# VH-VL binders against Very-long-chain (3R)-3-hydroxyacyl-CoA dehydratase 3 (HACD3): the designs that were tried, part 17

Target 1, 90 residues: Very-long-chain (3R)-3-hydroxyacyl-CoA dehydratase 3 (HACD3), of Bos taurus (Bovine) (a7yy55r5to94)
Amino acid sequence: VLTPHVYWAQRHHELYLRVELSDVQNPAISITENVLHFKAQGHGAKGDNVYEFHLEFLDLVKPEPVYKLTQRQVNITVQKKESQWWERLT
Key: E = the ipSAE of ESMFold2; O = the ipSAE of OpenDDE; V2 = 0.75 times the mean of E and O plus 0.25 times the DockQ between their complexes.

## First folded at step 8 (VH-VL; framework fv_bepranemab)

Design i5 (from d5 with light chain Y31W; at its last look DockQ between E and O 0.91; V2 from the best seeds 0.77)
Fold by ESMFold2, look of step 8:
Structure i5 (fold): chain C 90 residues (1-90), chain A 121 residues (1-121), chain B 112 residues (1-112)
Amino acid sequence: as target 1 above (90 residues)
Amino acid sequence: EVQLQESGPGLVKPSETLSLTCTVSGGSISDYYWAWIRQPPGKGLEWMGYIYYSGSTNYNTAVQSRVTISVDTSKNQFSLKLSSVTAADTAVYYCARGDWEYGGNSYFDYWGQGTMVTVSS
Amino acid sequence: DIVMTQTPLSLSVTPGQPASISCRSSQSLEWSEGKTYLEWYLQKPGQSPQLLIYEVSNRFSGVPDRFSGSGSGTDFTLKISRVEAEDVGVYYCMQGIDLPYTFGQGTKLEIK
């Protein structure tokens, strides 16, 4: 399974993830047990493939992520359960 | 052109629950976040909270113990419930739309016309 | 809560003259990733608020170019280069960097 390039940023109340895949098909994006699950077909660093990753958050998040597909990336927004600054994502 | 329209009772008795619905037309409720903002007579604006189309919410701490915002994407609507109202909750209530992107958006590009809710016996 | 302070609270302007409204926040509105979360809204008499300026200086669609926004950090300004009768109303700044989102107390603009 291939892992895409993922970048993140935050505000006190939200986390923002950028997943560097284009032409995304069949995205499966969910949070269970404080773990983000990502799987999609798309074009990444190793060409057209299935890309997948799992990510356990440092602190508690709300389980209802939102996402948008753009021309070059998948943007994911996750609400923090407690508004606070995180020192790291995981 | 997207339009938002508030609906609900204009008069609510003290201690009861204020209940409003915002109906969205000319656009989809999906891919956006949705807010309630109120304005007491002769006063400024107070953001009450928002909901993403997914159901994820954030509320103003000043009202968070009494407020519930919900979304029904199949009806293209979202709603406000505010419990245990007092005269201090008398205001014009606006629904509003915001778009979001990487880093979020804080601005509201479309607003309803507002509905006056009076809390009185 | 971030406090947003507007000055002046009211402004009486002769048509054709410029107007300037200040908004100061109790904390920086700049995100470490480059965005600044400050908006301006106009509420015309008897109407709902309408977005004028987002992210400090970007005019929303359909807003005349006589409106401009500027500033950074905690200090922001809305300018109207030539006030027209249709500009009458209450102007609000708003911050959206942290919850709860908060508005300034408003600046009422009137025509002399």
Scores: ipSAE 0.639, ipTM 0.901, lowest interface PAE 1.7, mean pLDDT 92
Fold by OpenDDE, look of step 9:
Structure i5 (fold): chain C 90 residues (1-90), chain A 121 residues (1-121), chain B 112 residues (1-112)
Amino acid sequence: as target 1 above (90 residues)
Amino acid sequence: EVQLQESGPGLVKPSETLSLTCTVSGGSISDYYWAWIRQPPGKGLEWMGYIYYSGSTNYNTAVQSRVTISVDTSKNQFSLKLSSVTAADTAVYYCARGDWEYGGNSYFDYWGQGTMVTVSS
Amino acid sequence: DIVMTQTPLSLSVTPGQPASISCRSSQSLEWSEGKTYLEWYLQKPGQSPQLLIYEVSNRFSGVPDRFSGSGSGTDFTLKISRVEAEDVGVYYCMQGIDLPYTFGQGTKLEIK
């Protein structure tokens, strides 16, 4: 399993993830049991491959992620269940 | 050009539920978040909440217990329900489009014309 | 909640003269990535609010260059270099750094 590099940032109410995977088409992105599931065909550090990761959030999040694709990356926004600053993502 | 249009009853009785719909045209509900903002007569603006196209919502705590925002991507609409209304809920209600990106939500770039809702018996 | 305080609450300006509106936030509006989520809106009489400035100093599409925004941290300013009749209305600053999004009280701009 190949994992893409994921950057993250936050505000009090939201988490922002930037997945370094280019030329992504029709990614599978979901949240179940407070775990973000990502799987997509794209170009990453290991070339054109299927990349995936599963990220269990530190605290509770809402299970409806949104994402946007660019040629260079996948941007994911996740809403926190409670407004608070997280010390870490996972 | 994207356009937003509010619709719903302009008069609501106290204790009843205010219900409005925002119809989006000229653009897709997808890839944006959608907000409701109200303005009491002669007063300023109050953000009530927003919803992403995914259905994830955030509400102003001031109305959170009474507010529900939903989205219907198939109809390119999103709606507002505000229960147990009082005279204090009399206002012009605006729907607005917000953009988002890595780093957070951005500005409200498009607004509906607003619809006046009066709470009165 | 973040409190947005505008000054003045009203101003009357002779056409062609400059105008300046201040907006102060109760806490910093700067995000960790360097973006500052301060926006300016204009609500012309009988109309909906319209976006003028976002992220402190970026003019929204179609906004005349006589409008400019500046500031950092907690102190922000909207300037109109040459006020025109069409600039009449109520100006609102808004913070978008945290929920709930909050607006200033509004500044009513009138023409002398």
Scores: ipSAE 0.809, ipTM 0.943, lowest interface PAE 0.6, mean pLDDT 95
ESMFold2 (binder alone), look of step 8: mean pLDDT 90; pTM 0.932
OpenDDE, look of step 8: ipSAE 0.676; ipTM 0.926
ESMFold2, look of step 9: ipSAE 0.634; ipTM 0.895
ESMFold2 (binder alone), look of step 9: mean pLDDT 90; pTM 0.932

Design i6 (from d5 with heavy chain G98S D99E; at its last look DockQ between E and O 0.79; V2 from the best seeds 0.00; counts 0 for: pae E 2.6 > 2)
Fold by ESMFold2, look of step 8:
Structure i6 (fold): chain C 90 residues (1-90), chain A 121 residues (1-121), chain B 112 residues (1-112)
Amino acid sequence: as target 1 above (90 residues)
Amino acid sequence: EVQLQESGPGLVKPSETLSLTCTVSGGSISDYYWAWIRQPPGKGLEWMGYIYYSGSTNYNTAVQSRVTISVDTSKNQFSLKLSSVTAADTAVYYCARSEWEYGGNSYFDYWGQGTMVTVSS
Amino acid sequence: DIVMTQTPLSLSVTPGQPASISCRSSQSLEYSEGKTYLEWYLQKPGQSPQLLIYEVSNRFSGVPDRFSGSGSGTDFTLKISRVEAEDVGVYYCMQGIDLPYTFGQGTKLEIK
């Protein structure tokens, strides 16, 4: 079980996460208690493996993230509870 | 070819709830977010809110206490409910689509024809 | 809310002549990843709005090369190099950087 490379960006109302995995299978992506939970099978920096991480957000976010699998990554969008610029993700 | 079509009653009484449905044909509702935008007669455009196919929403703060946007993926439809309407809610109502990606999108590539809703006794 | 201000509100243009529409925002529309959330729409008479330009300067599919967009920060311009009869309608700019998304007041383009 390995941790994937994760990058992020934001707007005042949303967070955008980019998880560097391709060929993703069985993604489990959820938010509970302001923590993003990610687990998936895929191809990452350490080859074909199960990748997993947990991320507690700096401020409150809405539950129900959305995601899209692309050719080289998993794109996750998370809505902030309050529109505000964050200095950091966590 | 994707098409969006608004439907619902054209006349709504004050204090009642305005209900509209947007039917999507020629394409799937998945992987997009869907918006309602209105235009009072002879006036400009007002974005009311959007919904992702998952059910996640954001609303214009000007109407957020009165608006609900919902999606029904099995019917390939999304809807607008606006409660406690007044004459100020008289407008043409458009549904619209946007693709989303990393960093977000805000442009609307497909629009419905619009439906006129009049709020009057 | 970000206020979008268009000038002029009305244009009367001889066919074949250029047209220029200004849009100014009350806040920067630039995003930290280099993206700028400024779009232009055309609403032809009796029709719904249609996308012309996205992200300042990118023509949407099927939009003729005579339409061009430019600008940065808070100051943006739509230009039509040679106005044709089919260009008649109301032009709207829109910001999509922050909620609520907001439109300019519109610029009505007429043919003389």
Scores: ipSAE 0.455, ipTM 0.858, lowest interface PAE 2.6, mean pLDDT 91
Fold by OpenDDE, look of step 8:
Structure i6 (fold): chain C 90 residues (1-90), chain A 121 residues (1-121), chain B 112 residues (1-112)
Amino acid sequence: as target 1 above (90 residues)
Amino acid sequence: EVQLQESGPGLVKPSETLSLTCTVSGGSISDYYWAWIRQPPGKGLEWMGYIYYSGSTNYNTAVQSRVTISVDTSKNQFSLKLSSVTAADTAVYYCARSEWEYGGNSYFDYWGQGTMVTVSS
Amino acid sequence: DIVMTQTPLSLSVTPGQPASISCRSSQSLEYSEGKTYLEWYLQKPGQSPQLLIYEVSNRFSGVPDRFSGSGSGTDFTLKISRVEAEDVGVYYCMQGIDLPYTFGQGTKLEIK
């Protein structure tokens, strides 16, 4: 299993994830039991391949991720159930 | 150039539901947040809520129990429903686009012209 | 909710003279990546609001360089180097760091 590098940022009400994976099409992104599931075909550090990761959030999030594809990355936004600053992502 | 246009009844009776639609032209509704913002006569601006084109929503807690925002990608539209209206809901209602980038949804870069809705019996 | 406080609430300026509007937030508007979500809007008479400045100091497309934004943390300023007749209206600051997004009370700018 190949895992892409994931950067993150936050505002009080949202988490922002940047997945360093280029040329992604039709990614599978979902949240179940407070775990973000990502799987996609794209170009990463190990070349063209299938990359995936599973990330359990520190606190509760809404199971409705939104994402935006660019040529060089996948941006994922996750809404927190409670508006507060997190010390860490996981 | 992207354009937004509000439409709906300008008069609503108390206790009824205010319904407005924002039609987006000149650009896709995809990949942005779409917001409703209102302004009572002679007063400031109040953000009511937004929706991502996929259907994810957030509402102002001040109106959350009465507000529903929906999106219709096939029509390039998004809508506002505000139930149980009172005179306090009399305002100009604006729809707006919020640009999205990594780091969060940002500014309202495009606005509709606004539509006045009066709550009166 | 984050409270946005503008000062002054109104000002009258002679054309060609500078103007300055202050905006203070009840908490910091900076998020983890170092960005600060403070925006300025202008609502001209009879029109919808229009974006002037985003992220404290970035002019939106088409905004004249007479307009500038500055500040950090909780204190922000919008400056107009040379006020023109077309600058008349109500200016609003807005925070985008937390929900609900909140606006200042507005500052009414008039020409003397």
Scores: ipSAE 0.256, ipTM 0.829, lowest interface PAE 2.5, mean pLDDT 92
ESMFold2 (binder alone), look of step 8: mean pLDDT 91; pTM 0.938

## First folded at step 9 (VH-VL; framework fv_bepranemab)

Design j1 (from i5 with heavy chain G103S; at its last look DockQ between E and O 0.70; V2 from the best seeds 0.00; counts 0 for: pae E 3.0 > 2)
Fold by OpenDDE, look of step 9:
Structure j1 (fold): chain C 90 residues (1-90), chain A 121 residues (1-121), chain B 112 residues (1-112)
Amino acid sequence: as target 1 above (90 residues)
Amino acid sequence: EVQLQESGPGLVKPSETLSLTCTVSGGSISDYYWAWIRQPPGKGLEWMGYIYYSGSTNYNTAVQSRVTISVDTSKNQFSLKLSSVTAADTAVYYCARGDWEYSGNSYFDYWGQGTMVTVSS
Amino acid sequence: DIVMTQTPLSLSVTPGQPASISCRSSQSLEWSEGKTYLEWYLQKPGQSPQLLIYEVSNRFSGVPDRFSGSGSGTDFTLKISRVEAEDVGVYYCMQGIDLPYTFGQGTKLEIK
């Protein structure tokens, strides 16, 4: 399994993830049991391949992620269940 | 150019439900979040809540028990319902678009013209 | 809730003269990566609010360079280098770091 590099940032109520994967189309992104599931065909550090990762959040999040695709990356926004600052993502 | 337009009854009776719709034109409702902000006569601005194009919502706790925001991507619209209204809910109601980027964002870059809703018997 | 406090609440300015509005937040508005979620809006008479500045100092599209924003942490300032008649209205600062998003009381700018 190939994993892309994922950057993250936050505000009190939201998490922002930046997946370094270019030329992504029709990614599978979902949240179940507080775990973000990502899988997509794209170009990453290992070239054109299928990349995936599963990220269990430190605290509760809403299970409705949104995302935007650019030529260079996938941006994912996740809403926190409770507004608070996290010390870490996972 | 993206445009937002509020629509709905300008008069609502006490205890009834205020219902407004924001129609978005000139752009897709997808990939953004959409907010309702109100302004009582002669007063400041109050954020009521927002909804992502996915349907995920966040509400101001001050109205959370009474507010429902929904989105209809097929119609390029999103709506506000505020139940059990009182005179305190009399205000101009604005819908607004929010944009997000990892490198930065603007919360309300485009606004509707606003619609006055008066709560009166 | 984060409390946004603007000063002054009203301002009368001679055309061509500068104006300055202060906005203070009850807690830091700094985001990850060093970004700060402070925005300025202008509501002209009879109109809806319009975005002027986002992330403290970034002018929104179409906003004249007469407008500038600055500050950090909890203290922010909107400056108009030379006020024009079209600048009349109520200015609001807004924080976007935490829910609920909150606005300042507004600063009414009038022309002398």
Scores: ipSAE 0.675, ipTM 0.924, lowest interface PAE 0.9, mean pLDDT 94
Fold by ESMFold2, look of step 9:
Structure j1 (fold): chain C 90 residues (1-90), chain A 121 residues (1-121), chain B 112 residues (1-112)
Amino acid sequence: as target 1 above (90 residues)
Amino acid sequence: EVQLQESGPGLVKPSETLSLTCTVSGGSISDYYWAWIRQPPGKGLEWMGYIYYSGSTNYNTAVQSRVTISVDTSKNQFSLKLSSVTAADTAVYYCARGDWEYSGNSYFDYWGQGTMVTVSS
Amino acid sequence: DIVMTQTPLSLSVTPGQPASISCRSSQSLEWSEGKTYLEWYLQKPGQSPQLLIYEVSNRFSGVPDRFSGSGSGTDFTLKISRVEAEDVGVYYCMQGIDLPYTFGQGTKLEIK
């Protein structure tokens, strides 16, 4: 299993994830049981491959993530259930 | 060029549900978030909430118990339902488009022309 | 909720003269990742609002360069270097850093 580089940021009401993959194909991105599941074909640190990861969020989030594919990355936005500042992502 | 147009009844009776539809033309509803913003006659603007193309919503807490925003991507439309209306809900209702990215943008670049809704017996 | 306070609420300007509108927020609009979530909109008579300035100082497409925005933290200003008749309307600032998104009460600009 190849894992991509992932960065995050936040506001009080939302989480932002930046997944460093370009030329993404067949993205599968979902949240179930407060766990984000990511799988996609793309160009990452180990070249053109399938990349996959999961993470369990620190606190409750809403289940419908939103994403956009850009030239260099996949941007994911996740809405927090409660507007709060998180000390960490997981 | 994207255009937004509100539609729905201009008169609603007190205690009933206000229902509006925003039709998007000249562009796709995907990759954006979509908002409802209202303006009582002669007064300022109030953001009511938004919806992402995925169906995820955020609402103004002042109206959260009464508001539902939904999206129908097959019709390129999104809608507003506001239950249990009173005279205080009389306003021009605007739909608006927001662009978003990793930076979490919050501005609205395209607006509908607005539709007046009067709550009266 | 973040309160947005505009000053003045109304102004009358001789054509060709400058105008300045102030917007103050009850909390900082600066995001820790560097953005500042302050917009300006113009609502011309009988029209819907239109975006003028996003993220403090960026002119939206088609907005004349006589409009400029500035400020930081909690204090922001919209300036019109030479007011024209078509600039008449109500100007709103808006914050988008936290929910609910909130607008200032508006500044009505008139030609005298």
Scores: ipSAE 0.385, ipTM 0.847, lowest interface PAE 3.0, mean pLDDT 90
ESMFold2 (binder alone), look of step 9: mean pLDDT 90; pTM 0.934

Design j2 (from i5 with heavy chain N105D; at its last look DockQ between E and O 0.72; V2 from the best seeds 0.69)
Fold by OpenDDE, look of step 9:
Formats: structure tokens, C-alpha cells, sequence
Structure j2 (fold): chain C 90 residues (1-90), chain A 121 residues (1-121), chain B 112 residues (1-112)
């Protein structure tokens, strides 16, 4: 399993993830049991491949992520269930 | 050019449910989050909540128990329901567009013209 | 909730003269990536609010360069270098760092 590099940032009420994967088409992105599931065909550090990762959030999040694809990356936004600052993502 | 337009009854009886719809044109509802903001007569602005195209919502705790925001991507619309209204809910209600992508630059870059809702028996 | 406090609440300005509005937040509005989520809105009489400034100092599209924003942390200022008649209205600052998003009380700008 190949894992892409994921950057993250936050505001009090939501998390922002930037997946370093280019030329992504029709990614599978979901949240179940407070775990973000990502799988997509794209170009990453290991070339054109299927990349995936599973990220269990530190605290509770809402299970309805949104995402946007660019040529260079996948941007994912996740809402926190409770507004608070996280010391870490996972 | 993106445009937002509020619609719904301008008069609601006490204890009933205020229901408004915001119709978005000139842009996809999937690219942003969508908010409701109200303004009582002669007063300031109060953010009520927002919704992502995914259906994920956040509400102002001041109205959370009574407010429901929903989205209909097929119609490019999102709506507000506020139950158990009182005179205190009399206000101009605005819908607005905001960015969600990795800390969007602006929160409310486009607004509807607003619709006055009066709560009265 | 983050409390936004504007001063003054009203001001009357002679056309062509400058104006300044202060906005103070009860806590820092800085994001982890270095952005500061402070916005300024203008609500002209009988109209909807319109975005003037975002991220403290960025003018929104179509906003004249006589408007400028500055500040950091918890203290912010909106300046109008030369007030015009069309600038009449109520100005609101807003924080977007935490929920609920909160506005200042508003500053009513009138022309003398």
C-alpha cells in the first residue's frame, strides 16, 4: 500500500488536509467511525499508482467531508464535532 | 456572476416554523459553504449557521436547538428552518456564500439581498 | 464566543477627510498557517452587507484603494483615506477563526 504525503492545518472548527497527489480522478473519500479513508489513483512520490491512507482523528469529527481536486493535490476539509484546538491530527 | 436570492414567507406566527430558501445562480453550490445570517431591525448581524454541499452543518449555539439548514445540490439551493419562533426572531435574513477550501480567503463574499421575516400573531 | 468590539460606534466625517474604525477581538484571530481571519463588511443604507476587507488587509474585488485594513492578533483597524458619500453605512468587523462567527456591533459612518 502506497501512502501519499498529507499536510494538515486547522481552525477551531475544522481541519484542512492537503494530499500530495496529482492527476487524481474520482477519489474515494469517506469518514467512518472517526477515521478518514482515502483511496485514489494518481501521481505521487512513487509515480502513477493507487494511493491510500486511513487517518483516525484525535477527536470527534463530523462524517461528511468535502474535497476539491486540483492538478497537483487533493484538498479535504473536515468539520470538527466540537470547536476546539487540536494539539495533533491523530 | 454568482447570485443568491432568499425566498419564503415574510410573516410567521409565533410558535410556528420560519422557512426560507436561498437559490444560488451563476455558480455551483458544491464549491463553497453556505450560510444564513440575520439582522433584527436596527441591530447588528448574527451568524446562524452554515452548511457544506455534503450536508455537514454548524450552527450558532444561540439557535442550534431550533435551527436546521439543508442543501439541495440538484436545485442549487439551501434552506433555513427555524422552529418555535418568537418576536425575537423578527429580522432580515440573509444567505451568503463562504469558502471552505484550506482556509478560504473570505467567509461571506456574496450575499443575497435579504428577506424580511416578521413574527407576529 | 469571541467578542468583537468596535470603536467608535458612530462617526461623522466631512467628505474628503479620513476615517478610522477600530476592532478588537477577545482572543487572537490568527490561524495556524499564519492567516488572520478578520474581515470588514459595509452595509450601505437599505442594502445587504458587502465584503470590503478579508484577512485583515486584503481588499475584496471592486473595493476602492481608499479602503485599507491593518492590525494583528486582537487589534485591527479599517481606514478610509478620503471618505466619499458612497461610503455611508454601517461597518462591521467579523472574526472567522472560531464558531460562532461573530460580528462587531457596527460603526455607523455618516457624512457631515
Amino acid sequence: as target 1 above (90 residues)
Amino acid sequence: EVQLQESGPGLVKPSETLSLTCTVSGGSISDYYWAWIRQPPGKGLEWMGYIYYSGSTNYNTAVQSRVTISVDTSKNQFSLKLSSVTAADTAVYYCARGDWEYGGDSYFDYWGQGTMVTVSS
Amino acid sequence: DIVMTQTPLSLSVTPGQPASISCRSSQSLEWSEGKTYLEWYLQKPGQSPQLLIYEVSNRFSGVPDRFSGSGSGTDFTLKISRVEAEDVGVYYCMQGIDLPYTFGQGTKLEIK
Scores: ipSAE 0.778, ipTM 0.937, lowest interface PAE 0.7, mean pLDDT 95
Fold by ESMFold2, look of step 9:
Structure j2 (fold): chain C 90 residues (1-90), chain A 121 residues (1-121), chain B 112 residues (1-112)
Amino acid sequence: as target 1 above (90 residues)
Amino acid sequence: EVQLQESGPGLVKPSETLSLTCTVSGGSISDYYWAWIRQPPGKGLEWMGYIYYSGSTNYNTAVQSRVTISVDTSKNQFSLKLSSVTAADTAVYYCARGDWEYGGDSYFDYWGQGTMVTVSS
Amino acid sequence: DIVMTQTPLSLSVTPGQPASISCRSSQSLEWSEGKTYLEWYLQKPGQSPQLLIYEVSNRFSGVPDRFSGSGSGTDFTLKISRVEAEDVGVYYCMQGIDLPYTFGQGTKLEIK
């Protein structure tokens, strides 16, 4: 299993993840039991491969993420259950 | 071009539930978030809440105990229910679309025509 | 809640003259990732609001370049370089950095 580079940022009510993969195919992105599940084919740091990761959030999030594919990355938005600043993602 | 149209009863009795539907045409409800904004007669604008196409919602704390926003992607519609209404809920109700990207853009690029709802005995 | 304060609340302008509307927020609207969540809307008489400016200074599609936005932090300005009769209406600023999203009180622009 290969893990992609993932970066994050936040506002008080939302989390924003950037997954550094291009040419993404067949993305599977979901949240179950406060864990983000990501799997996709794409071009990352280890070339053209299937990349996968799982991420348990520091605090509660709402379970329906939204995402958009861009030329360089997958942008994921996750809504926090409670609006407040997180000191870390996990 | 995307068009939004509000529909629902123009009169609602106090203590009852206000129920509105926004029908989206000329575009898909997917890939956006959808908001309700109201304007009491002669007054300013109040954001009530939004829903992402995925079903995730955020509400204005001033109304959060009374508001439910829902999306029906099969009908290309989203809705507002506001319970326990009073005369203070009399307003023009607008539905609006917001696009989002990294940082969750917060502006509303397309608005419906608005529908007047009067709360009166 | 972030309070958005507009000045003036009404404005009478001779056609062809400039106009300026101020919007002040009770908290910074700047996000550490570089966005500033300040928008301007125009509500023409009998119409729904329409987006003019997003993220302080970006004109929305179809908005004439006589409209410009500026500012940072908590202080923002909408300028109309030459007011035309079609610019009549109520202008609202809005912040979208934190919930609930909030609007200013509005500035009514009239032709003198």
Scores: ipSAE 0.592, ipTM 0.891, lowest interface PAE 1.9, mean pLDDT 91
ESMFold2 (binder alone), look of step 9: mean pLDDT 90; pTM 0.934

